# Miniprotein binders against Peptidase M20 domain-containing protein C757.05c: the designs that were tried, part 7

Target 1, 375 residues: Peptidase M20 domain-containing protein C757.05c, of Schizosaccharomyces pombe (o74916)
Amino acid sequence: GPLNFGYLSWGQHSILEQDSVQLISHQSLLPAGDNLISLHKSLVEIESLGGNEVNVSDFLKSYLESKGLTVELQRVSSNPTVRDNVYAYLGSQRNTKVVLTSHIDTVNPFLPYYIEGDKIHGRGSCDAKSSVAAQIFAMLELMSEGKVQEGDLSLLFVVGEEIDGIGMKTVANKLNADWEVAIFGEPTENKLGVGHKGNFRFDVYAHGKACHSGYPQEGFSAIEFLLRQCVKLMDTDLPKSKLLGPSTINIGTIEGGAAANILAAEAKAEVFIRVAEDIETIRDIAEDLFDTEHSEIKVIQYSPPQYLDYDIPGMDTVVLAYATDIPYLSDRKMKIYLFGPGSIREAHGPNEYVTFSQLFEGLNGYKRMVMYNLR

## First folded at step 10 (miniprotein)

Design h31W (from h01 with L31W)
Fold by ESMFold2-Fast, scan of step 10:
Structure h31W (fold): chain B 375 residues (1-375), chain A 89 residues (1-89)
Amino acid sequence: as target 1 above (375 residues)
Amino acid sequence: DKVEIEVTYNGRTYEYYFETPEKAIRFIKMWLRRIAKRGAKEVTITVTSEDPEELERLAEEIKEALEKLGYKSVEITVEGNKVTITAKE
């Protein structure tokens, strides 16, 4: 019958809608890099668990150079394995107006590439090799269309996002390249992120003095102290953001004591706050409650909330509940967008996937975002 | 007395609730320093409280903070239990 989609959407959906399983499988059997799907397959099939990204970095360098780009490998670490960020641009001009950036590391465990219906499964198929593949093809198509030239657009692929952000931290401190606009790739269901909450994760260690519970005046309960302070924290009204919603407090674990008839000498809690606004004030509150005569606080994670640009006409928006590498570039004066194919809800799990249509929609989205910012 | 603060700048609006005016002013001063560093040319702050004396005190403290951050025009409008403060560079 007649086609129901616009020109760009129709081009994407025709493969899926025309008895597509064998056609899609045949597309994925083409040489690496001939099309979006074969590039995505090549990336997903290369295991790049956090700490072991060398093979995917080397692949990207060779692939992008084969397409006429100048490519730099930025050394992040050498032991126990080599870890390199990949930075690619046209010609000799390292500073570009727009950079497309995504991470190339994945979480454990590795999951093999396979196709089931409209879904492409594999570790990193969604988070974030979907974004990597779509961003690369956005660059390649804009190049072939004559729409970008030296100084307009670059690609930056970083290691270590899923663990400690070491790749982007190394970019922030040592790459010595500047941009006016950064477009971060993460699974946002092809919607513009308006922002994401920050993370404040800390451990509390409480100290008491053990004694017979029948004579509590002879000691001090670490458990009772810790419970009362945790209740005060949970009852504290934290600031909320109209865009991001409320800050949330989770006491993830609590432990301590030896027996029901003994005042507890030691207690510990693990606390995770998702920060909508003002991480400094929230830390002040936590330190007031937990950095005391009877307790100390150990900060595990401290990253502020991020507010993003979403001013592109006609694109849907979404509030995100997860952290990204954006905080490492947040002190720079530039526009920052967050956008990518797939759902974060499908990432990190045993059934991680992205759909064929999401990949093609992501490609078109990145092209649109780049052209808008080069207008 | 509960204090409600709403802050608007660059098309974004934030809502805050505090049990005391002291907590409210501590927070808003930190928040204003943050947005000033981002180059906000105009900011609007709406404060809601049932206590007229506390509204006046909060408005004065917020005005002083905005002036110290370099805003040249700070207009205060009072209507019932609400005060609206508009600051422009």
Scores: ipSAE 0.000, ipTM 0.260, lowest interface PAE 12.2, mean pLDDT 84

Design h33L (from h01 with R33L)
Fold by ESMFold2-Fast, scan of step 10:
Structure h33L (fold): chain B 375 residues (1-375), chain A 89 residues (1-89)
Amino acid sequence: as target 1 above (375 residues)
Amino acid sequence: DKVEIEVTYNGRTYEYYFETPEKAIRFIKMLLLRIAKRGAKEVTITVTSEDPEELERLAEEIKEALEKLGYKSVEITVEGNKVTITAKE
């Protein structure tokens, strides 16, 4: 039947149809009414804002079962709405050598599916339903080609990545399935992620005793105390990584005091450390300096650095600046890759999109990554 | 970076760079105490310095700190401007 493009003007139909036919010509082994573009469209058109993923989870269960896969729905929560992770594999072998995994939740607000030129727009069209669709078709094409068997490959789609990681946390603690290799889907412009620095953000509140500045022995300056501790932090050599470089310290704000002739009773600083290595040691340093009789520390963000595998021949690499679900599986003895179509720069905005070429290149990339790790 | 120290424990390697041996010694003694409290059974420390006298002093102080923390086997290997200290419970 005819290709389903989403939003097309009648005057642009013939050009887009010609391009789409060329892009999917190599998928002639799959049914014409069930292809990468049609699956991606179906996923994007199903609203799955964080907390409301039930309809996309149900769709994926039915779709993957229709393709001959065994599918499990893992309950993450039931109130206020049912939320399920989707785990799919061949036959009865729950543990597989490789798992392809992506999140199925999206950020607010919902944006409708439409096509304009080479771009496919819609909420989640890039982040991360592009990865979901490409990973599913990688599995389906490898099955059709006889290149994967029971125990080789599975699919894992999780809820809640964009908010609190609850889906992958539930996988880590309760799914009871093991893999040698995990391939995470996120917009990386079809390049292998090498890793990213961690984030350690905290606030410091310092307390003193106000008095006349001409008699400082009668009080205690919160500003002087805080400044001296901040200088000690800035003079501390933090762990560095050969791949990610040095850890960096930024004191983003510093405030306090009432007047030049009064010792400050209160002071506050906001500190942000980009962590290249050993976040636990950096936290201990911060607590030693700022968790004292004269100050309290309030941790705002605590996320360790992530180092990834990028050893696949012929694939480009990229250093990433955004957070993923990878930390929840990082304690496991396995290879972890991060790769997917689209650009994170286009995600979360009002004009979110992925291109036709990025989707097909992503599909081919996932097939290549799977085969490399199986053979 | 006058002194470079690599510390390996629990399958991970951490790199530290210091402008003075005094800063290096103070920091490493505090780090080793925390590593021991985390229950690491084996620790490997590699110290690099262009000053042989400072390198020897750093190695000796690190060895003494490890022994005081309960590591029963502490082995030192010297290779040019680098010393490797391996400690086991």
Scores: ipSAE 0.014, ipTM 0.482, lowest interface PAE 8.5, mean pLDDT 85

Design h33W (from h01 with R33W)
Fold by ESMFold2-Fast, scan of step 10:
Structure h33W (fold): chain B 375 residues (1-375), chain A 89 residues (1-89)
Amino acid sequence: as target 1 above (375 residues)
Amino acid sequence: DKVEIEVTYNGRTYEYYFETPEKAIRFIKMLLWRIAKRGAKEVTITVTSEDPEELERLAEEIKEALEKLGYKSVEITVEGNKVTITAKE
């Protein structure tokens, strides 16, 4: 039969008690669809640009409660707008063996939902509302099949991944829920991520003594010193990883001096290292080269490489080149997987999409990952 | 990458690859000094090289560095193209 949907709202009180064909046909009052594609459509059509996720959080709370789940909204911030993470589970057991997690915010600009051939277009259709929809239906199908019970599986959807990670940071510090396994959703082309490189970004400030360039013995060139130290860094063999490849060094900017005929009193470089292995040793190398009598180092970013679990039989693997919310949970003793439909290469652009087949394969992948970890 | 070095301390293994034994020796001596400064009481180092003479030289240099850093028990196991060095306070 038809989907029952009713409500009675008056003043500060609301009761859902009305079922009407005309009411059900009104798009703004229709619930999320009864299948994977309809849910994905509903999510993509709700604008949730970073900082303005309230409508998608509220939608998910109502949708998941309508499917029999207990749902919590975790307040991340209230100003300038309300921002809530969504945490859902069966019954009263907040701690579960496995959590499926994805972000619900998208990058600017908003792009409308439309279908062209086998492709579903829209902002967040790939990154990461494809993962959200597939994870929800993995849980719903496992529930209907009697394969999960209270304490087995939960869903966690977070705000702010694309900006500053505030949603997952709030989870790490304040949610107070424990898991043995976390499965992160991101576009991985339905392959298990093996890991991603870390980030070590720092500024170097070099100090010299200005003087006439014809009498260099009376001063010290900050530029010459900085250049020589940067060359030594570039010639240094950094740790490599068999899984992640080599660590890479980029001198992104270099500046200093006043004129060709004056020894430079000051110079600055910005350095960005993509870390494959052993960030502490790389930092020690940088400090040895740049924390000297003539220079100091200012650390801007220091994030170690992330190694993930990929031990699920029958699933392909991939090395990833992008950052995730995983570092915020990396201190916990749990298995961490990264897997989701779509390609990150299609994300953030004007033609973002996911295919129908990728969505269904993603759903099946999440079901396999959950069941493997509950074995 | 002619020389591979794996270093295990504080429950984690780190992998390093070098074009020459000379680069490997300079790097590992610096790394071991820093590991010792961080208070690691046990370190395991595995060196892989297709050249047995280079492998023997690397093992001896690493053993000497560990002994100078105060590790009192240094055990060396040779197996094919690999040498495993376990050092304890």
Scores: ipSAE 0.006, ipTM 0.483, lowest interface PAE 9.7, mean pLDDT 85

Design h34F (from h01 with R34F)
Fold by ESMFold2-Fast, scan of step 10:
Structure h34F (fold): chain B 375 residues (1-375), chain A 89 residues (1-89)
Amino acid sequence: as target 1 above (375 residues)
Amino acid sequence: DKVEIEVTYNGRTYEYYFETPEKAIRFIKMLLRFIAKRGAKEVTITVTSEDPEELERLAEEIKEALEKLGYKSVEITVEGNKVTITAKE
């Protein structure tokens, strides 16, 4: 048959010796020399550190066009380097029912591609070029199987996720394409993300009047006022989410005063609330406690919790503790999933990797998710 | 999570889970004050609990809080382990 160790190059031969029936089955379905593992290798070997994604965007355009897809490069920025999002679909219909999306930028420093046992190492091998490769082959296999047609499925690969989300912000504001379902790729160990808590960060500035502590009637303690209000906040039971768990309150810093024998004229606290449910009510609680005659509040961060769809039969779920590009599309009327191969715990470090089995399981997961949403 | 509360106003539903009825009551009374301040003309509250006696107590306390905030019509519907309270201005 076409897949036999005696007929492969040394590189292909060693890969098959390291893995299972899954790799052999995949290669039997694909043209010679073009498979999930070889695409993933090509992507990882192309350096795409945040700000320098031009080469990987150009590679993806050429690769996807070679597979019969219509491909658009969306300009995000030109200085100091050209930065393009990649949007690909069948035929001329730009709006699709489902979009598979991942980021193509990586964090510093660049790490070379290499294989050690069942692990594929390299910068972006896990976060998120594993998802990119798996999503592309999900599309290609579904096309080959006749299971998707024009208007069903698209691919969206964005720049700048690891820094400021500029790629997805540009999509949200300027791409002018609509979807009913978005499937975001990130390392979730091939489990459906349920969501992540929101962030509410604010500073409180309390004002008093300094005086001798032996004659407190002559002044007002900013520290005493701030402490009492902070205790009231900490004693407030915040709602918890069935999906995300409890909201948490952290008073990260507290400072003020001049000396033990002087009533404090000024005090400051920094507060960070991880929001599981109803950020607006939590803000109202904070303003009720801290926007007073003796204090003011300065909001630093206000980001609502993200709840995701996880209604796909037979797939495990996980609660995630990291940021994604999902918030930039969360105001749209669509289903949003988060799923991808590898572990975020292995990302960003010096030993970043994804396994062969995780890549193939990710591919199968994306195919399942797409077909479920096209039912 | 012994007590589950759903609050619907302005076309959105918010879910809340509490370990005890006492914590639920304390929080919901505060929440309703903020909802009223935001000008919500209609509020629907659904309380779910494994304890039917606690459901009745929670429903009455929520009704009292809504009435004090100026809602003129407050209806309570009991259905198994669930109580639905609908308030209109």
Scores: ipSAE 0.087, ipTM 0.626, lowest interface PAE 6.8, mean pLDDT 85

Design h34L (from h01 with R34L)
Fold by ESMFold2-Fast, scan of step 10:
Structure h34L (fold): chain B 375 residues (1-375), chain A 89 residues (1-89)
Amino acid sequence: as target 1 above (375 residues)
Amino acid sequence: DKVEIEVTYNGRTYEYYFETPEKAIRFIKMLLRLIAKRGAKEVTITVTSEDPEELERLAEEIKEALEKLGYKSVEITVEGNKVTITAKE
C-alpha cells in the first residue's frame, strides 16, 4: 500500500536547495524505526483512530517486510475505508508456538507526538503503540541473537479493539493460524495481568397494580416488590476469587411510579455486577430473584472473568479492571499472558504518555516472556 | 464473617461469607437446588463457624436439603470449627 515506501514521501516537502536536497534524500532513504524509540515515534505520528487504521497497517507491512519477515494483511473491512489486521512470521510457517499481539487503533481525539522530559506524549503512545513497538523489537532482537527461528514466534496487530473488537473477532473466525501461547499487549505498567473481572449487566422490569395508596390491599406495588428483591440481591454473598477479590453489585438506577398517593404499576432497575468468579451461579441467583410472576430480567451484557497465565519467574503481577480482546481467543487451548508498558490510567485522556524507561522495560519483558515459553 | 461456606462441584470450588447463620442457610439451600438442576453427581460443602451450636444447626439443615434433592450418600466429617459434608447421587 502507500506506506511500502512511506519514508521516501517524508523528505520531499522540505527540499529548498541542492545541498539540502541531498541531505534530506539521504535521511529519507533510511528505514523508519531503526531503533525502539524511532519506531514508536513513527507509529504514534500515524493517525489510526478506530475505523481508520489503513495507514498504520500499511506502514507495519512495509516495515516488517524490510526486516525480513513474511507479512499478511487480513482484510477486516473495505468500506468506508480499508481495515487490515497485520500478521507477521519467519519464513513459510504460519503457525507459531508464541504470538505477540496488540491493537493498532486508538481512541478519539488524535493527539500529536511530543517529548517532555522522560515522557513521550501522543495518542496511542501508551495504548497500545508502546506494546506494538516493544513487541516488534523483542522479535527483531531475538532474531539478531539467533534465539528464534521459523515456527517459534509471530506478530499479530489488530484493528478495532477500542470500539467493537472486530479485528480480533476476524482473527478468531478467519485467520486460520494456531498458537500455543498468546502474549497480549496493553498498559499493565510492565506487570503480568493475573486476570480481570467479568461483567454481568441486566435490567429488571417489575409489574404491579395501581390503586389508591390509602387502600393498598386493592393493588400491588411494583416499587415495593422491586426494592425488596434488590435488597435480597445486595444481601447475597457472591463467589469470591482468591486472585481477583470479591464480586461487586451495583444497582445503577431505579425508577417507577406516577405519584406519592398511587401504588406503582411499573418499576425498573438497572443492575451491574462485576464478576470475580462463577458467572453462571450469579446469573442463576439473579434469575431466581427477578424472573418471577411479578418481574422479568433482560440480560444486556454477560462476560465471564478472565484468568490469565502469570507463571513467569521474576515478573510482578497486577489485577486489571479494563476490557481487552482476550475473550475472543479464550475458548482456545493456549496459554494467555497480558503485559505491556505504560499505565491504563494515563490512556484515553488528554495527556496520554509512556516513559522511555517503560518502553525499554517492556521490550525486555516481552523478550523474557517469549524465551520462557520457548524453553 | 461469622459463617464461611465453601462449595465444590464439577471440579470447581466457590467461597461464600455470611454475617448470620440465617443468611447462610437461605443462600446454601438456594445454591444446592441450582447445583442439583445442573446435574452435579457429587457436592462437597465445608462450613466454618466459631459457634459450635450454629455449626451443628447449619450441618443438619444442609444434610436435610441434600437428602431432599436426591443425594443418596451424605457423609459428615467434623474437625474443630469446621464441618465437611460430602453428598453423592
Scores: ipSAE 0.011, ipTM 0.463, lowest interface PAE 8.6, mean pLDDT 85

Design h34M (from h01 with R34M)
Fold by ESMFold2-Fast, scan of step 10:
Structure h34M (fold): chain B 375 residues (1-375), chain A 89 residues (1-89)
Amino acid sequence: as target 1 above (375 residues)
Amino acid sequence: DKVEIEVTYNGRTYEYYFETPEKAIRFIKMLLRMIAKRGAKEVTITVTSEDPEELERLAEEIKEALEKLGYKSVEITVEGNKVTITAKE
């Protein structure tokens, strides 16, 4: 709840001050009066709940232009509010070898920025404004070091990831910019994502014939039929991936019937499968079990698993259990990486945070990934 | 023993991992029926196991399943702890 916010800094204030001084002293290449932590703070303090991203998009345009980048705002929608993706690059070359990309929208509710110990709290402090800040400073430091030039690297920040992917869908269909490598920012604990499972969600409607339960031969139980088919599904060995692990089945709801003494005429189940491998075979299994004389299936979501590049030497890897904007660009012939500061386990909750060390490690990780792909 | 199966059809390779050969056999027979229904003209299956007797049994079951599904050319290649089965209609 909202009452779960707030660890007071009494008893830890001196430690926080020491940590802040040490982190600042290690950022000798940052511009005077501007740094990773201050940019992250500015981003988190600007509310950008899904559908209300206009202020953070405008801030990013002004900020990135002030750093010498060419910036485009790509209109995604105008009603009820203006929603813009932000695309930034050096000079006039819109196509770059590498793009660093993250989303700028956050989930409800807004949570204020505050620091306690090594933790920076606030809505989007982890998911995904940590990635946004780290990616921006990766570019700024590489520019300052003379390691990137026109055509090498761009930044792409999108709206609407947390709801329907509208920002990246608009990029895929209308931005008309091409890359050889995309590095997506999400909380991965600064490890390279090897992939994430796909989603296959469907509803099953089973039909029977009501009758007195003492004379079951006069009817057909929709509930009994549905339960038996669900058990067959749960007993089926689904494809496992070496990279993504096993596919998982969840029967999230089951309902039906009118009374204990009446055979059920109708029953319904909602099924959600996290797909590790071969979504087509899993759909065939579901259709074989549930598209019958006594039942039909309604597909709600059908998205295949995503396999990512993780070939950066010396970087740890992780399997991810959450969805991203990657599927909207997955049909393009490019390398796709997923990497970012913080833990997804801390995202979307009332106590969302990222640590100072995770932000600096993330910055260094993005620099390493960019340079490897420009080698 | 742990059994690993790779299935390649229509230019894509799918990996499957099983704790027992019995689970592997049940699953692969179901998968091959579905692949055949999709009209795949060529299927390549690679089975990896530390047990040579399990490898032989799995290869035989897979070959029989492919032949029953109408694949006229089924070739088996053995190399160490791997068996590769290539089927064509």
Scores: ipSAE 0.011, ipTM 0.458, lowest interface PAE 9.2, mean pLDDT 85

Design h34W (from h01 with R34W)
Fold by ESMFold2-Fast, scan of step 10:
Structure h34W (fold): chain B 375 residues (1-375), chain A 89 residues (1-89)
Amino acid sequence: as target 1 above (375 residues)
Amino acid sequence: DKVEIEVTYNGRTYEYYFETPEKAIRFIKMLLRWIAKRGAKEVTITVTSEDPEELERLAEEIKEALEKLGYKSVEITVEGNKVTITAKE
């Protein structure tokens, strides 16, 4: 029957009882059969927190094989848990012109699937199982329409994006498959990502010779040297991008010395540059200023700007502020797009959702992007 | 109060189940707008409900939505507890 709760303690069940009432009140849609919404529901209901992706990988293998696709599970790790990337294609031709790719891991904590109005809630419902479901149905519809053949299109779903990128790193180093075009799924509100600035972070260590400040000719101030070089950096025009804007310089910290009456023997600055264009030229400028007889530079982060393809007619564009798995494939000579349903602003939070309209628009967008790149 | 909706376009059939007719109507209007934007020339919608009044109301609202989206031919067929709506260009 419906009665078998027994006694529930306040601390044990208060939140779960609220959640279950919420789920019952908003469980207005139960998809059945093989469609975009039922696949998305199945994916969201399978917990795949980073490090625990095995069940969703196994589900995807079985599901995609049932649709007539050849599927490979690429082992990323076996200890402490089995972790597999999923690679699917038509027939025997592993290299395809276009790959649709998304990550299948989610952030903590797991949140249950429920529907409220036009919003589908659940952990990963937006980031990135919305993209996964839409990409799968893009392929299935194109297959049904006779618009893709062996060698045209593949699907790649990776583990570990939300932590360390281990899934895509394993693809880059060991999958041994080539593509001319990669379409990455992430929440972009169904707009084409144009790119984001790179990061160049470094520490500068300046060396002087301590002496009495009343006789400065007997020493060398590390602080004075460092300050003058930092001013020169701030006065330097850095490369800028029409798409991403100017490169920006921040001296985040500066420290050194022992006392007001002693020339400083040592000084340090932390510098963070947001790179719009030409990171190599910016590094050369930094090395000219800070890799000297009196100082050295320690590079902490060196990530070039990411420029993406956005040449699909009729699709809106957006500048992105978040990181993706794209850098692991960026050295390859291929077109890279970033596009997916939902908003990154709704991801990772306690109320993560995607809308029904965003899912269907995402499916349409992926179909358009694939067909454009197969022309 | 359970409502089943099947939508067929481009040779594929999608199935949905709803607890209330209001939720079904909101969902199907959104889905039909998206289908129309994709340039689908023909769409078939099958609605199943145990309540004949709900079936009649749902069929009427779906027909209105399809007409607003520019489908010139909207045909309704009733078979027991099931209504099939076929819309063409």
Scores: ipSAE 0.000, ipTM 0.153, lowest interface PAE 18.7, mean pLDDT 82

Design h35F (from h01 with I35F)
Fold by ESMFold2-Fast, scan of step 10:
Structure h35F (fold): chain B 375 residues (1-375), chain A 89 residues (1-89)
Amino acid sequence: as target 1 above (375 residues)
Amino acid sequence: DKVEIEVTYNGRTYEYYFETPEKAIRFIKMLLRRFAKRGAKEVTITVTSEDPEELERLAEEIKEALEKLGYKSVEITVEGNKVTITAKE
């Protein structure tokens, strides 16, 4: 049958027959942060563009401590601005069986919080403060229900996911906490991610010899060489995955030369490959084509594809086309899930939003995933 | 996809899918040259196809490629719609 997520099924006639304005009006009588929607609003209204997350980290520390959790701020950097990861758990046991984790940084530009119909708009309202709010309330509700104890569940919120992963890299190297299960929050439309493609980004620099274009035998065109090698790359069958589909190649930029009547002495391309399978073989292909007597490559990003756990009964699955912080923890022997409210298709754009229904479904999904892994 | 290929190298298995046997063999020959360049002493290749004549042709092409790369022992095992080729230095 159809999937029902606890609260949504219980409140079906009251929630689905009300518009979002009525829901907010009723919840506005509660103190700020005492419900899922109020917490989400508070998080979205705090600007936390990558590099400037200090205010949201401080808010989360105070908020979670007010709910009875032990909270640590892990310093990632101090200059030019303080940047802290937030790690929270019950009592004194830092190691927990399950961790719920999301990033708290957002992409530029900041967009203000506002509601239109069933949609909650704002920068980070979907990516990923929806996941943050839902994960926090999953923890709080499980605590109030007596279903989690010291050592069972923790929360980890990291900085810098949208730029370079510095927050999770700092966790991997210096937090010194262990988990058996990690549940990553990202917009997956409340479906379990089965995996996501890796990223292989590199720059190609091609070198030629300038000369009069009417006498091409006197020189060598860097542009012609680079174009021919790029065509060979695009014509190459890259490794495919049955689960993730094909790898994709994008020549994002191409530049070079000085004038139409002069053979180009220099040319450059930026190449971005979304890797479905076997990143090492794809790198070998790139090196064969571009690490030559006439060119060299500079690797900018090299992250393998990730395959995830999706064994929660009754939950739908999805293949994801975007990268996450998961690779920084992938060498650990633990189960890794990826799940969260909203659509990545609405993230990063000018109209970023999450719906009220998606937030409540996300909350119920995280509770379900935690309880399944504590069974 | 008409041809499925699994390659095991240094204890890791890679899966590839191709629409034609010509694309499959071209890719595998390139991959094997890369593995040989990296000093792979043992390589196992499993080819799956519904066409028995295609399997036989692919197996022989792969065996020839491995022999040309310097592998001295190349064993071929046929089981239903699969051919497994194990090469050792």
Scores: ipSAE 0.000, ipTM 0.348, lowest interface PAE 12.3, mean pLDDT 84

